VH-VL binders against o27280. Designs and how they scored, part 399

Target 1, 266 residues: o27280
Amino acid sequence: MDSMNVPEVLEIKRIVEESESVKTFIFSWDFRREVRPGQFVMVWDFRDEKPMSVSLIDPVRSEIGISIRRVGEFTDRVHGLSEGDLLGIRGPYGRGFELMGRDILLVGGGIGMAPLAALADEATARGMRVDALVAARTADELLFLDRLEAAGVNISTCTDDGSCGFKGFAHERLLTLEENHDMAAVCGPEPMMFQVMRILDERDVPAQLSLERYMKCAVGICGQCCLDDTGFRVCAEGPVFWSQELSRVREFGRYRRDPAGRRVPW
Short names: E, the ipSAE of ESMFold2; O, the ipSAE of OpenDDE; V2, 0.75 times the mean of E and O plus 0.25 times the DockQ between their complexes.

## First folded at step 17 (VH-VL)

Design B56 (framework fv_bamlanivimab)
Fold by ESMFold2-Fast, scan of step 17:
Structure B56 (fold): chain C 266 residues (1-266), chain A 119 residues (1-119), chain B 107 residues (1-107)
Amino acid sequence: as target 1 above (266 residues)
Amino acid sequence: QVQLVQSGAEVKKPGSSVKVSCKASGGTFRSYGISWVRQAPGQGLEWMGRIIPRFGRANYAQKFQGRVTITADKSTSTAYMELSSLRSEDTAVYYCARDDQYEGHFDPWGQGTAVTVSS
Amino acid sequence: DIQMTQSPSSLSASVGDRVTITCRASQSISSYLSWYQQKPGKAPKLLIYAASSLQSGVPSRFSGSGSGTDFTLTITSLQPEDFATYYCQQGDDTPRTFGQGTKVEIK
């Protein structure tokens, strides 16, 4: 509906503090505007507007949650807000995840666990068996472990510094996990996603990956949303893509483009 | 599974302070809140406050603000509740419990610490 | 603060009875309501959360219902171990608040 493109001013009903740098803001939502895991919304603080992934979808309570990492001026201001304060929300935008089969693997890094937490809720509600590999730099940056545990998800953790679970990177931990899955969903830093995708492809596990860097393009903020090799337009077809769509793209996991179209290594 | 184990019973004089500990074992300590709930003899349950151990952030019920302090030591997976300026009305069993930030329920609970304030 | 009121404050029942306890919130709490069982000298035990979700390991004779301001705990076939005090609790806001309790006694 056209109403997706008009910001609605919503009251912050609840704030969940996920870590020192991440908060989840919960709003009442009219589910006549369908929201799926993997989609994002534009959050407007009446000065600036930024895309944020939807991390909680609760049609029974008529609520959505948006998880925001503190990383700059906009996010610092939003983190300073309290319950009862107002934000503008428009959307949802983008292609959501699709669920198939009986067993799913989720691989998330940092804030990339936000859309995967919403997906875990949907997968468990459908009766799927869910395994999650949750990766972060340190133990204090692992996100949504309590939500995943409450949902009955089988959790493996991985930290770069070894402060919790496996010491190393997500793809290194994945190599030690031998269970078959009908599909996987992956969200996190692009170099992590690229390495994970390669392993899943070798295991013949179809995967969906979220390219969060292109969320701005869906609303006209960025003009550089095309993947060079295929002419594939992330803003028209993303941010979620099947691994077979990304497997032939040399750009994925190796370099990105700035607003001027220049190649920048990760 | 996570289990919460509290320190032992205390007998205190009016005007003194008491500090109760709550040690988490058998699971993740830092992905949830720890709430403190007290129960006077024959009375109901009263929430005092909570901490989110991951980053040490605490909030308190207004009735106790100014005389309750809740802290956590991540290295020992232990939360503490200190109540100052004790009165006879503070005689109660004090419980710690894991507080789910999303659902708001308490599970598991510590076994309780009896605090008696008498002269 | 959100005030929670339970009804009745006490009741007498026999093994095999259907027992119903009601809880009312002073303002809407959606479904952020939990029920606890407490036996003398013991910590409370979570029975139900999210108004109607049965905690793992809790017998199926316990059920919860309701939303907004009015909530109910039902025990369909009371057993000897069910004689206890029951509390409702809201998790919608801080401070967290409890009902005054309902004592279920042997008739």
Scores: ipSAE 0.656, ipTM 0.827, lowest interface PAE 2.0, mean pLDDT 87

Design B57 (framework fv_bamlanivimab)
Fold by ESMFold2-Fast, scan of step 17:
Structure B57 (fold): chain C 266 residues (1-266), chain A 119 residues (1-119), chain B 107 residues (1-107)
Amino acid sequence: as target 1 above (266 residues)
Amino acid sequence: QVQLVQSGAEVKKPGSSVKVSCKASGGTFRSYGISWVRQAPGQGLEWMGRIIPRFGRANYAQKFQGRVTITADKSTSTAYMELSSLRSEDTAVYYCARDDQYEGHFDPWGQGTAVTVSS
Amino acid sequence: DIQMTQSPSSLSASVGDRVTITCRASQSISSYLSWYQQKPGKAPKLLIYAASSLQSGVPSRFSGSGSGTDFTLTITSLQPEDFATYYCQQYDDTPRTFGQGTKVEIK
């Protein structure tokens, strides 16, 4: 019922361990507050607040899931929590994915599979044919394979080290997949997304790409998620962008900026 | 496609411990959990706890906390349930079952291991 | 703990009969309910999950319905192999809890 930008304290109902470094935290959710695949929430541990993509949207069970990778102090603390513990959730925020056509390709790298897992559920519920290319550095970092399989998704995998599926990068695997799709959705490291976008553009497949860049504040601090020449803000105008929008951004896939505004290669 | 195969029947003295194994064949542990459920003669099903073998996370029912230890060896795709300080009331068939972390239902089940605790 | 209560505890039926078994949870469990079949000396077999989803390979004469606190398992045309004990199980919370069982016996 309340759509305000105030954190709601929610009980962790269940924790799903996706890998050694990724957990999905499941909460009861009132779907009077609509949430769509591709949107994110601010997760508050009563000390710090960080943006996290929604990875599970289940209106039948009145639940959402938030998948969190262990990468630093905040996420280490959250990973130490148990079922029954409390977290603050604010949102959802951002633009979600748009579905069109009959056939969709999902291309995900690492934790980028999290928002794509939620999208896969929605696409299959709409009767779309879903193909997923799941990429990671190693087999242990491939995420949501069991969930995608249960949803009826046709899965291809690749790992940088060859420990599971195709040996190589996502874009190299995509080149061996000649099938046409009505649209694609892509989420993962920016260099991967840039290479995948180029292939999809050549194939005239419209693609949406999700940029989960660091944000200070979802409600208005600029400069933390701004995209180069266009001035787009990931938290306000994203995180989901059409490929044609990203093709105009010189920064995308080539470099990022540190807090001082300096260019840092990927 | 995945099958769970349990160790054979055990007869134990009161005060001893028993360790039952559950080997997954036809697949890896992946993100699925392994739950342990027991059934005393003529009684219903009682959940004891679970482990997610890939990550080593274990949860136990309060009734068994302190007496049950659930472990897994990923290299052999085998989960173990050890119950200590055995009493005659622990006489039961012990089952392992794969549980889905999102759904929580149990499928497939192991064939069961009969544990008899007698003097 | 969430208590699961089945009704009836036992019933007698003939081949071809329609059988219904009811399961009640002490608090709302949404649709987090499974039904299992167990034959003497054997492990339980999953029939229904998520209250109404038929497990692959299970005959279509089995169906589940309900949400919240009240659930039903229906067998529309009982076959000889269906004489067994049936259990409901909630998986909304830990510990996972089972109903006491319903024994379906030949008349």
Scores: ipSAE 0.015, ipTM 0.571, lowest interface PAE 8.4, mean pLDDT 85

Design B59 (framework fv_bamlanivimab)
Fold by ESMFold2-Fast, scan of step 17:
Structure B59 (fold): chain C 266 residues (1-266), chain A 119 residues (1-119), chain B 107 residues (1-107)
Amino acid sequence: as target 1 above (266 residues)
Amino acid sequence: QVQLVQSGAEVKKPGSSVKVSCKASGGTFRSYGISWVRQAPGQGLEWMGRIIPRFGRANYAQKFQGRVTITADKSTSTAYMELSSLRSEDTAVYYCARDDQYEGHFDPWGQGTAVTVSS
Amino acid sequence: DIQMTQSPSSLSASVGDRVTITCRASQSISSYLSWYQQKPGKAPKLLIYAASSLQSGVPSRFSGSGSGTDFTLTITSLQPEDFATYYCQQHDDTPRTFGQGTKVEIK
């Protein structure tokens, strides 16, 4: 049997509080099951199961971390857990990021910094130069700045309200950064990612973008996992896509689908 | 770049409580904690508990549970440690220290607050 | 609780000596170990974290090694300012616990 489809019951070893709404849960992990930045796992609280991106990958200590934002009933329950409590973890699933070249750019918005933090660790371990543009609505919502600094990442920040760094949106800040990169990785709200993708395309920087849409199952053919024009299943063929793939998707950055499959503007 | 400055020395009677402050300045990162560590005269270091000032709840060592309360005021970047039902064995220097959540090391440390419990 | 035991509890050394201090955890703590230096009347100062990572601004004569349960702090060519008490501390589990300390005294 495919052991990735059977949840392992793991003990929460450590909890890191990233912000008022985000916690990272750290577990011991057997790295005979390889996990790559950009992949996700299904987190099971013995009642419901939800997909979560892997935000820490540490083979030396045999640990992974999963960062979870408090946004609803499931995540509220998980946030109420303590070190020593148990969660079911199934996976990993999905296509991870591919690293290319020597100089890379990371552009993250909000919780989208979670998979990018894991990527930053891998890129710096490979000796790559990493620039990160970290975006949020306010200074208190900027995530992983201390981890990125410890990894040797060159950090630029922007906040909508100007409380930290550049005042404005990620794509506006990116326009003031003229340094060329061999590739970029982008994760955050779809409208942000669409604007960032357009700028990177004009600069001939190949970009990978991570889409974390609602899903009913980890690996399936359900309608909630599909993109409009391409038929791509985010959980099976994503969540990471090249900018060339997304530039032809009418749905990307313009509208989404609710749990009933109805088109809803961003 | 973060600096921690603690309140001044205190002399307290047995059965009373003491509240020590720790003001942080110079830091821009939000994921650090503040741990409280005490040291009795001529003895070693003993961890009491910690708080993440901007968004966490306090965690305590079991032996201090029920007597220690750690709080924080985000607007003044100040953490507090209150110890109740004081006894002579609580005479110690009390330190606050910035607590790295991922690696767990303490840096920087406050200068310490001497608390003497005497009748 | 994880118990941390240091050896020796005290030692005498001369300027220029190589000094080694050991720390043993009652269970595996991976590399979640830090070393601190404390001088009389002063707060502790971080020297080493993650078992072997030298804190910025700390002289290169200090080094740490070990993983699991057994850890070592080494001072190469002891200097006059190094006479102090040294503590190890684990972060693998709550509560955080310290060793009892090792006092390095003038021979």
Scores: ipSAE 0.648, ipTM 0.817, lowest interface PAE 1.9, mean pLDDT 86

Design B6 (framework fv_bamlanivimab; at its last look DockQ between E and O 0.83; V2 from the best seeds 0.79)
Fold by ESMFold2-Fast, scan of step 17:
Structure B6 (fold): chain C 266 residues (1-266), chain A 119 residues (1-119), chain B 107 residues (1-107)
Amino acid sequence: as target 1 above (266 residues)
Amino acid sequence: QVQLVQSGAEVKKPGSSVKVSCKASGGTFRSYGISWVRQAPGQGLEWMGRIIPSSGRANYAQKFQGRVTITADKSTSTAYMELSSLRSEDTAVYYCARDDQYEGHFDPWGQGTAVTVSS
Amino acid sequence: DIQMTQSPSSLSASVGDRVTITCRASQSISSYLSWYQQKPGKAPKLLIYAASSLQSGVPSRFSGSGSGTDFTLTITSLQPEDFATYYCQQSDDTPRTFGQGTKVEIK
């Protein structure tokens, strides 16, 4: 077996263009290295390395998928690659989602739907009823709708501009959906996750939330990944946390930390 | 609910070019590809190439590379296939089909466009 | 290119018969295999994708199986509307390639 801390150079088998700004890169994967929804890998383009969530996990086909949003220089270079090109992948890292009960609610915003798409596949394979609330700024930024529909997921959408589904934010849409679930999984912008967590807490729905804050180190000790008041390291103890754990973090949904460790408002 | 509607039949002379259109209706915010597949009289199905309309990225079968150009106009939800330097063996029905990016199956299909190359 | 070979090229059957069509890939394509039905003068219609997933609206008498290089389409209790040509298609690699077709004719 290869060490998780050494990048393996893998060929891009297939590229799925999810939107104008998001692509999913699919690789053959040896599942002797287990991968679970909610975990991430470090993607290396031979210049820079960045953490990316695993969005497709298919042990029958021996494939994983990694979804990447174009937000800067590294992701611009990766988006310029073609099928047959090479990327370095190391991992997986982090704690994956835990599934419990019969009914799950997924609440995703933008690229936060990536790890939730993998979770939806696992939940449906286990026979769970899956409801997904998919949120984005505009209709063109709603991700994985076809994949979720094919998996038998019950989908609700909302967009900030009203171009698809409910006009408004995820938490506003959630308030109009009064169904109870055995658990929820949430991933997206931190302010969205904070509002959703509060509603789920009031409904006594246990929730897991994935914090995809900027991370400097995927393995080992990194102080810059710490959450205020708790000392949690996102790369070591996360990125998936239960809502009860996050409710004690004063900065969650209010502040973030820059690369130097300074508090910065959202 | 998505429907693909193609342009009408064409008769062309050898050495000319033909440009076939494929207009998609409904579900336009969903991510998909458009493939072009042809079928000569009494023969099987032959894949020519595909385009992802959102990016304009196109791939072609080697047999047609250099003669085929596939384009898309997002504002009209229309894909085009242009085949140049036509020969009599290019006589066929040309289909467009929505191409699932994950699974690669084709659904729905356009109704087909008959192209006849004759002197 | 991945070559797809169907067997048989044609067969004769009666209403009520069980029909089996096979498709072989020149290399492993995992489960990236679809089956289509085509009637004269019409576009192909998707029946099965991902080797075994029945397309919405397709009758349950159609089923697909297989993985790797060997795949099968089965029609239990053939109906009059099932006399058609059937094609397999791989999507594991580019270019996408089709089998040569199997014509199912009335006996």
Scores: ipSAE 0.766, ipTM 0.876, lowest interface PAE 1.0, mean pLDDT 88
Fold by OpenDDE, look of step 18:
Structure B6 (fold): chain C 266 residues (1-266), chain A 119 residues (1-119), chain B 107 residues (1-107)
Amino acid sequence: as target 1 above (266 residues)
Amino acid sequence: QVQLVQSGAEVKKPGSSVKVSCKASGGTFRSYGISWVRQAPGQGLEWMGRIIPSSGRANYAQKFQGRVTITADKSTSTAYMELSSLRSEDTAVYYCARDDQYEGHFDPWGQGTAVTVSS
Amino acid sequence: DIQMTQSPSSLSASVGDRVTITCRASQSISSYLSWYQQKPGKAPKLLIYAASSLQSGVPSRFSGSGSGTDFTLTITSLQPEDFATYYCQQSDDTPRTFGQGTKVEIK
C-alpha cells in the first residue's frame, strides 16, 4: 500500500458541474485506503496544494469525489482542468463524521454540503432516516439537491434571498422545525454552524461540526490550523468536532487565523 | 415531477438549419444536464451532445462537432439544439433528455421532434 | 469511443417467457450502464440504471446485472406490454453510446 502522505497522481475520471462555481472531480480510488465522510484530502496541482473535503465515496465503483469551489488562483487552475487531466491527491486526513442512531439531521451551507453529501449516502445506505437542511445565499448556490433526493434524503432548503425554500438563515429555519434527531452533522459558514450548534445543544441533540481552517501540512505538525485555548489541530483532531469539544474553543464562530496567523473575524 | 416538452415537427431544405427547443416543466434544470439524442427512421439511438445549463458548457459527439450547437436558457428552463448544414441523412426524431451527471442515464425524455430534410 | 454490442438484434417470445438480452462494452465501463425500453412512436423509457438499479415505477419483472464489460437485462415473465425495442447505454465515457437495440417480438 502506498503511503498516505505521498501524493498519488490520479487521473480525473469525470467532472460534475454542481453549480457555476462548484465542480466535483471524480477519481478512481483504492479502498484499501479507507476514507470516511468528513475527512479531507490534499489536492496538488503540481504548483500548490489545498485541503478539500471528500464529497463522494463509492466503494462499489471504487471512486471518490472531491468538490471544489472556485474561490482563488489555485481553484481557478483546477477548474480549468478537463477529464483525463492529472492531479495529485494525498490522504485522507482528519477525523470524519460518526453515525449514530436512526434519524440524522444534516445542516449544510454552501460548499459545506460537500462532506455532508457523502455522509448522506452512507447514512441512507445504512437504512437511516436522513433529513437535510440545505442552505445557501441564493437558489443557484444550493448544492447536491438532486443527489440527495436520489439517495432518499428529506430535503429542506433555505436561502438568504428567499429564492428557494425558507427565506432566511439555516438556524432560523431550524427553529421552525420541531422534530428532534438522534444526531446532527453540520458543515458550512462558521457563523451558521455556531448558531446551529447552540440550537441543537438546547435540544439535547448530539452534534458534529466540521471546521475549516488554514491547513498546510495536514498531519498536525505545522500548527497552522491550531485552535486557540485548546490546541486542537483541525487537521488532526478534526476537522469534525463534537459540539462539546467546540464549546471549549473560544474562537469558534468568532474568528479564524489567516495564513500569516493573524486573527480574521468572520 | 419534471417533464420535458419539445417543439413541433420541422420540415427543412438541405443546407438549412433547424433549432429544436426543450422546455423543462414541473421543475428546473438544477444540476442536471440536457442531452440530445436522435433516431433515424428504423435505426437506433445516437447521442449528439450535452449541455450543463448551470454553466452553459456543452460537449458534442465528434460526428456533429462544428455543425451542432446546444444552448440553454436557465431563466426559461429551456434547452436548444441547433443543427446546421442539414442533409437528408439528418432526417430523424430528435430527443432531449435529462442527463444525470453522476450516473449518466437519461430520464425523463422529451416527446421527440421529427425533423425531415427533403428537397 | 466505447462500442456497445447488444445481442440478439431481435427475438421472438411468448407471454410468460423469460427473456434475456445481453450488452457487451468494448472496454470496462464499471457499472455505468442503463437499459431503455422504446415502443413505436414513443420516446425511450429508462428501465435500469447503474447496471442493476430498477427505475422507480418499473415492474419488478425487469432486472439488470453485470459489471465491467458484460451486462444483462432480464424479463422474468414477459407481459403483453413488454413487446418493444430495448437499448443499453454506457455512461462511463463521452460520447455516450447505445447498443444497436433488441426488438422483442411476439412469437
Scores: ipSAE 0.850, ipTM 0.916, lowest interface PAE 0.6, mean pLDDT 95
Fold by ESMFold2, look of step 18:
Parts: sequence; structure tokens; C-alpha cells
Structure B6 (fold): chain C 266 residues (1-266), chain A 119 residues (1-119), chain B 107 residues (1-107)
Amino acid sequence: as target 1 above (266 residues)
Amino acid sequence: QVQLVQSGAEVKKPGSSVKVSCKASGGTFRSYGISWVRQAPGQGLEWMGRIIPSSGRANYAQKFQGRVTITADKSTSTAYMELSSLRSEDTAVYYCARDDQYEGHFDPWGQGTAVTVSS
Amino acid sequence: DIQMTQSPSSLSASVGDRVTITCRASQSISSYLSWYQQKPGKAPKLLIYAASSLQSGVPSRFSGSGSGTDFTLTITSLQPEDFATYYCQQSDDTPRTFGQGTKVEIK
């Protein structure tokens, strides 16, 4: 009954080159189907279909932006497209972030900044004070800095190699930041999110974290996105979870599963 | 504060080429495009093309297709515009400007490079 | 190409006047519209982006409005430094195109 289960073929209106490996594809979008920060879409290139983060939500212009990191054959093909080319999009899917209070902390690693950029736009539009800790391995992989600055976000950076900002991991930089936020939103590599969650829990800061798992159906039927012990489906009950929900998930931050379902270490 | 500094004025003969440089200071090109806009004496503004320096991808206005080449050198934060087969009507001030990829506005602008194509 | 038509082409005004300049696009450009000020011998300067957003450092006497095809730039209480040529520019589609300009002269 829900048309979000059938891909809608849309023209790429604009391509923003965020980095050498990340592009944002902007489409016209009918907001009768609401999109919230933290939800995802399935992107179809007429050969394959993959989940991708929504990074721009603009009901006034009737546009969405979908940020895609080049990591394999599917994303290589999509990165080769031009404005005017077609992609199929179905969704949105999943549970997005909920905003709370007046002061929010965003902690993002790599492409994990994509849903947080959308959340930052919503938070600033509501008049909230937004601090963002943007992490990557190198300076060239720090995403959305100019966009966040233009939105009035207070930015801190860290890089593993020290090429920009604090040299070290996001959770190490977090220990040196102010502790007076009403909530936090976290998205990035799962080991980073686990360490950040522990710090935020100790500080009694309500935190929402966005997980990624292998997905096939995106509507909760196939079971490929399930979390151990709880049975939470990342595509249905997530991808955004509160930290207290994740405290019941044994695998979070400890191991992952390959496409065959085997446990592998991070 | 990003600033764009262009190369100096040039006087050229018809049929020759000109290459104008545009160097960014106080920032890098990686998240923005660089557009080139010209203004003939007493006339309005005319967009020529742009480059996304991180990828080297350039787009040109149809009027200039085949005559203009826009390039960038990420290591020096410098973009270049080369216009070939110059005619007297190419006499203009040539501006570079940082092109916001989301909004498409131009800010900041370079100071401009006067190019005179004489008889 | 999207044609941008400004009105008027020129106007004469006195210090303290309210000035309104209009810009019409040949098709809807949503809010992808910017306004620039250019003084003689200088590069253009961004005043307004996204139709109505005031650029940092631009005096609050400048404002922009409109969406779709019809846009206005308003200057309240014109100052001596505001005598210049003003351009609108659309960024909804390639090629980027400018209006022909509006010259604001002292009366």
C-alpha cells in the first residue's frame, strides 16, 4: 500500500562533490512522504540496490540529498553518473533521530556525518545550539565542514593522523570537550560509536546512535539486518537507537557479521 | 576567510590565447567549485564555466565550448582559465569566483584580470 | 538557458530613499537566486543568497524576497555607498545566468 516499497525513478538534479570519495546526489522529492534525519533510502541503479543515508532534507525547495561513498562496484557506477541521469529511490525507511532540549552534540565519523548534517540543519532551524565533533582518518576525509559552518554549527575536528585538528580518536577528543549537552547523536564506524557511547553514558547524556548492518529488503522481512540477542531489525526498529536500547545488544562494538552471517571481529 | 588572487592584466593579439590564474588563500578548493565570469567594457556579467578542483571535472557554457579550458592544481590551490582563438570581442575583465556547490552563489570573487585583444 | 530579466535597467534615487529592484526568471528557479552589488572598477559582491538570506557583513538595510519566478531586492534608507549596479543570478540550472543589471544613480 505504501509506494515507498517501489522504486521511484528520479533524475539527478545536482551533484555535490563532498570529497574525492563522497558525492551528494540531489533529487526533487514529493514531501507527502515525510523524510526525517537518520532515515535511509534504497538507491537502485537498475542493476543493484543499496541503502544510503539522506544528508539533505529541504521541504521548502522539495529536494533531498543522498550522500554516497565510493567503496565498490555499485558505488563506482553511481559516482560515474552525471546530472540528468536516472536513479531509482525507494523509501524512506527506518527510525530517524529525535531532537530534545536546546543543546545538541553531534559526533560523526567519515560518511556517518551524512545523516548528522541533515540533523544539524533541522536543529539549527529550530534554534538549537549545535556542536559537532567531526572525525576522519585524514583531513581530506572530513565531511560537510563548510556546510556545517554556514549553518552556524560549532565545529571540532579530529583526524587519526593529525593532519587536521586533534590527533587521535573521536572519543579521545570528546573527553576534552564541554559536558553540558541535552542530547547527543552519533554515527560512524561502530568501534568509534561504542567508545563514544560509553563516555556519553557515564556523563548521563541521552544519546542516539545510528547503526549500519547488511540490508536486503529494507522493510524488516528478510532478517538480514537483525541484531543478536534482541532481534532488533536495523531497517525497521533502527537504524537510530537510543543508547539504552543498545546496552542490550551484545554484538554492538564487539563484532560484526559478514553477508553469510558469520561472526567476525571488527 | 578565503581570498582569490588573480594574475595581472594582459594585452593579446587576435588569434592568440590567454591563461589567467586564480589562487586561493586562507582555504582549499576541495569543497567548492571555481567559476569564471567575464565582463566586457560597459556590459553585464557572463558565466563561462567552472571546475570542481577535487575531481578536475569542468563544465563550460555552450558559447565557449571548444575555446575555453579550465583546470586546477590542488597542490597550489590554483585554478586556471585558458581562452584560445582570441577575438576583439573577448576584450573583458575576467573574474574567478568560488562557486558554492549547494546554493550556486559566487563568493568570494577574485579582483579580476583585464584582457585586451588589440586589432 | 534560463533568462533573467531585471527591472528597471536604471533608476535615480536620493540618499534615504527606499529602492526596489525586481528580477524575473523565464521558468521557476525555486529559491536559487542571488543578488550582487558591483561598484565601478571592483568585482561583484554577494549581498543575498537563497533569495532571502543576507550574506555575512552585508548591512541589514538590504533584503531579498520571492520564490519561483519573481524576486525583489530592497534597499531601505539608501546610503551614499549604495550607488552601484545590482545583478541577480540564478543557480537552479546550468549555465548560471545573470540579469542585465540595474544601475542605481544619485538623483
Scores: ipSAE 0.706, ipTM 0.860, lowest interface PAE 1.4, mean pLDDT 89
ESMFold2 (binder alone), look of step 18: mean pLDDT 92; pTM 0.947

Design B60 (framework fv_bamlanivimab)
Fold by ESMFold2-Fast, scan of step 17:
Structure B60 (fold): chain C 266 residues (1-266), chain A 119 residues (1-119), chain B 107 residues (1-107)
Amino acid sequence: as target 1 above (266 residues)
Amino acid sequence: QVQLVQSGAEVKKPGSSVKVSCKASGGTFRSYGISWVRQAPGQGLEWMGRIIPRFGRANYAQKFQGRVTITADKSTSTAYMELSSLRSEDTAVYYCARDDQYEGHFDPWGQGTAVTVSS
Amino acid sequence: DIQMTQSPSSLSASVGDRVTITCRASQSISSYLSWYQQKPGKAPKLLIYAASSLQSGVPSRFSGSGSGTDFTLTITSLQPEDFATYYCQQSYDTPRTFGQGTKVEIK
């Protein structure tokens, strides 16, 4: 009954190097435990557990992929592993993306492209037209371009330094794109997502946004489950939210939490 | 899309080494790999090893381990394959090819570099 | 290492014929299999990847099928430009390995 909440020790079948700081770890997966784009798993290295978005979902091959950025002690240890090594995987957890209509816009920043890469595969398999705006600080931090290209996705790139594609931020590039979409999915730094959401709202494009900070809330780890400081506290269905839901959250895009959990401006 | 252009033909003596280059045109290396595959006259295709140029990680077929070195220079978008202690049996056409990390298929291929080992 | 075995090693055919080439892996490779065409003096050309996915620009008369250990390349109506050597390749594990090749010759 609760097998999703017990880590299974799985062998790393393949490792794909996405960038100098990002790797995708591929595991055999029993799809009796359904996984959808936008969901995450808890990755256990036998010392610590961290939430990671699922970036590859392949029921035909019975495989999932988990993309991990090197940002600290846990991720440094995981990046040091090789094919054949073992990791504990628990899940999946959280609300996945919903697809509707014929045309979808994906807007991803940095590692936020990971769950969107899995979504692009599903949207393409359903016959949707997929446009992706892939944003990063530099060209070397743009992720999944080869996978998106292979899937037939129409790609626009944007880098802060202008090293690839449009020079500027994702929302600035979005303002120059004329094509409307039936829906959008957005994942990346919260300030980027807030600006993108505002533009999509003005264009009457329904958007789903994935918030990394709410992945722990979906697993029941308290302290960060409140969507609003004033008392909105139930966030069990994250990390994916519709833009209408996020428009009610005063904190979204304006404030972050420091290591002590205190509210500070972005 | 990227095109792969290889260095020209080489004639080498037994015991020497050869270094073949493979230049990617059409931009910098993305996250794809570069594989090296050789073909002796009248024979089939033999995989030697690969590198992910952006990250410098190389791995080799056991048969060539200790004799082959695959490197990449990101600033010139060029991958290299160096084979040492050459024998007459190393006479072959050497190809580089773009290696898709997820699927592992090779496309595009370089035009090939003929290496002849003779006394 | 995963060994790839093709059959036949050679065949003779006429324009318009249906040609079938098979490839067997020594262990299960799921669908991590590609097919290449090579003409004399030329680099190999990718035809099929992921066992059945047709590469862009490759004529629809080429098709691939199979999974696990048994794979097939089919040419439904052989054309003069199709006389070549064909190779299968597994990408399930390292080292990457090729079949020995199948030479398709004019009858």
Scores: ipSAE 0.659, ipTM 0.835, lowest interface PAE 2.1, mean pLDDT 87

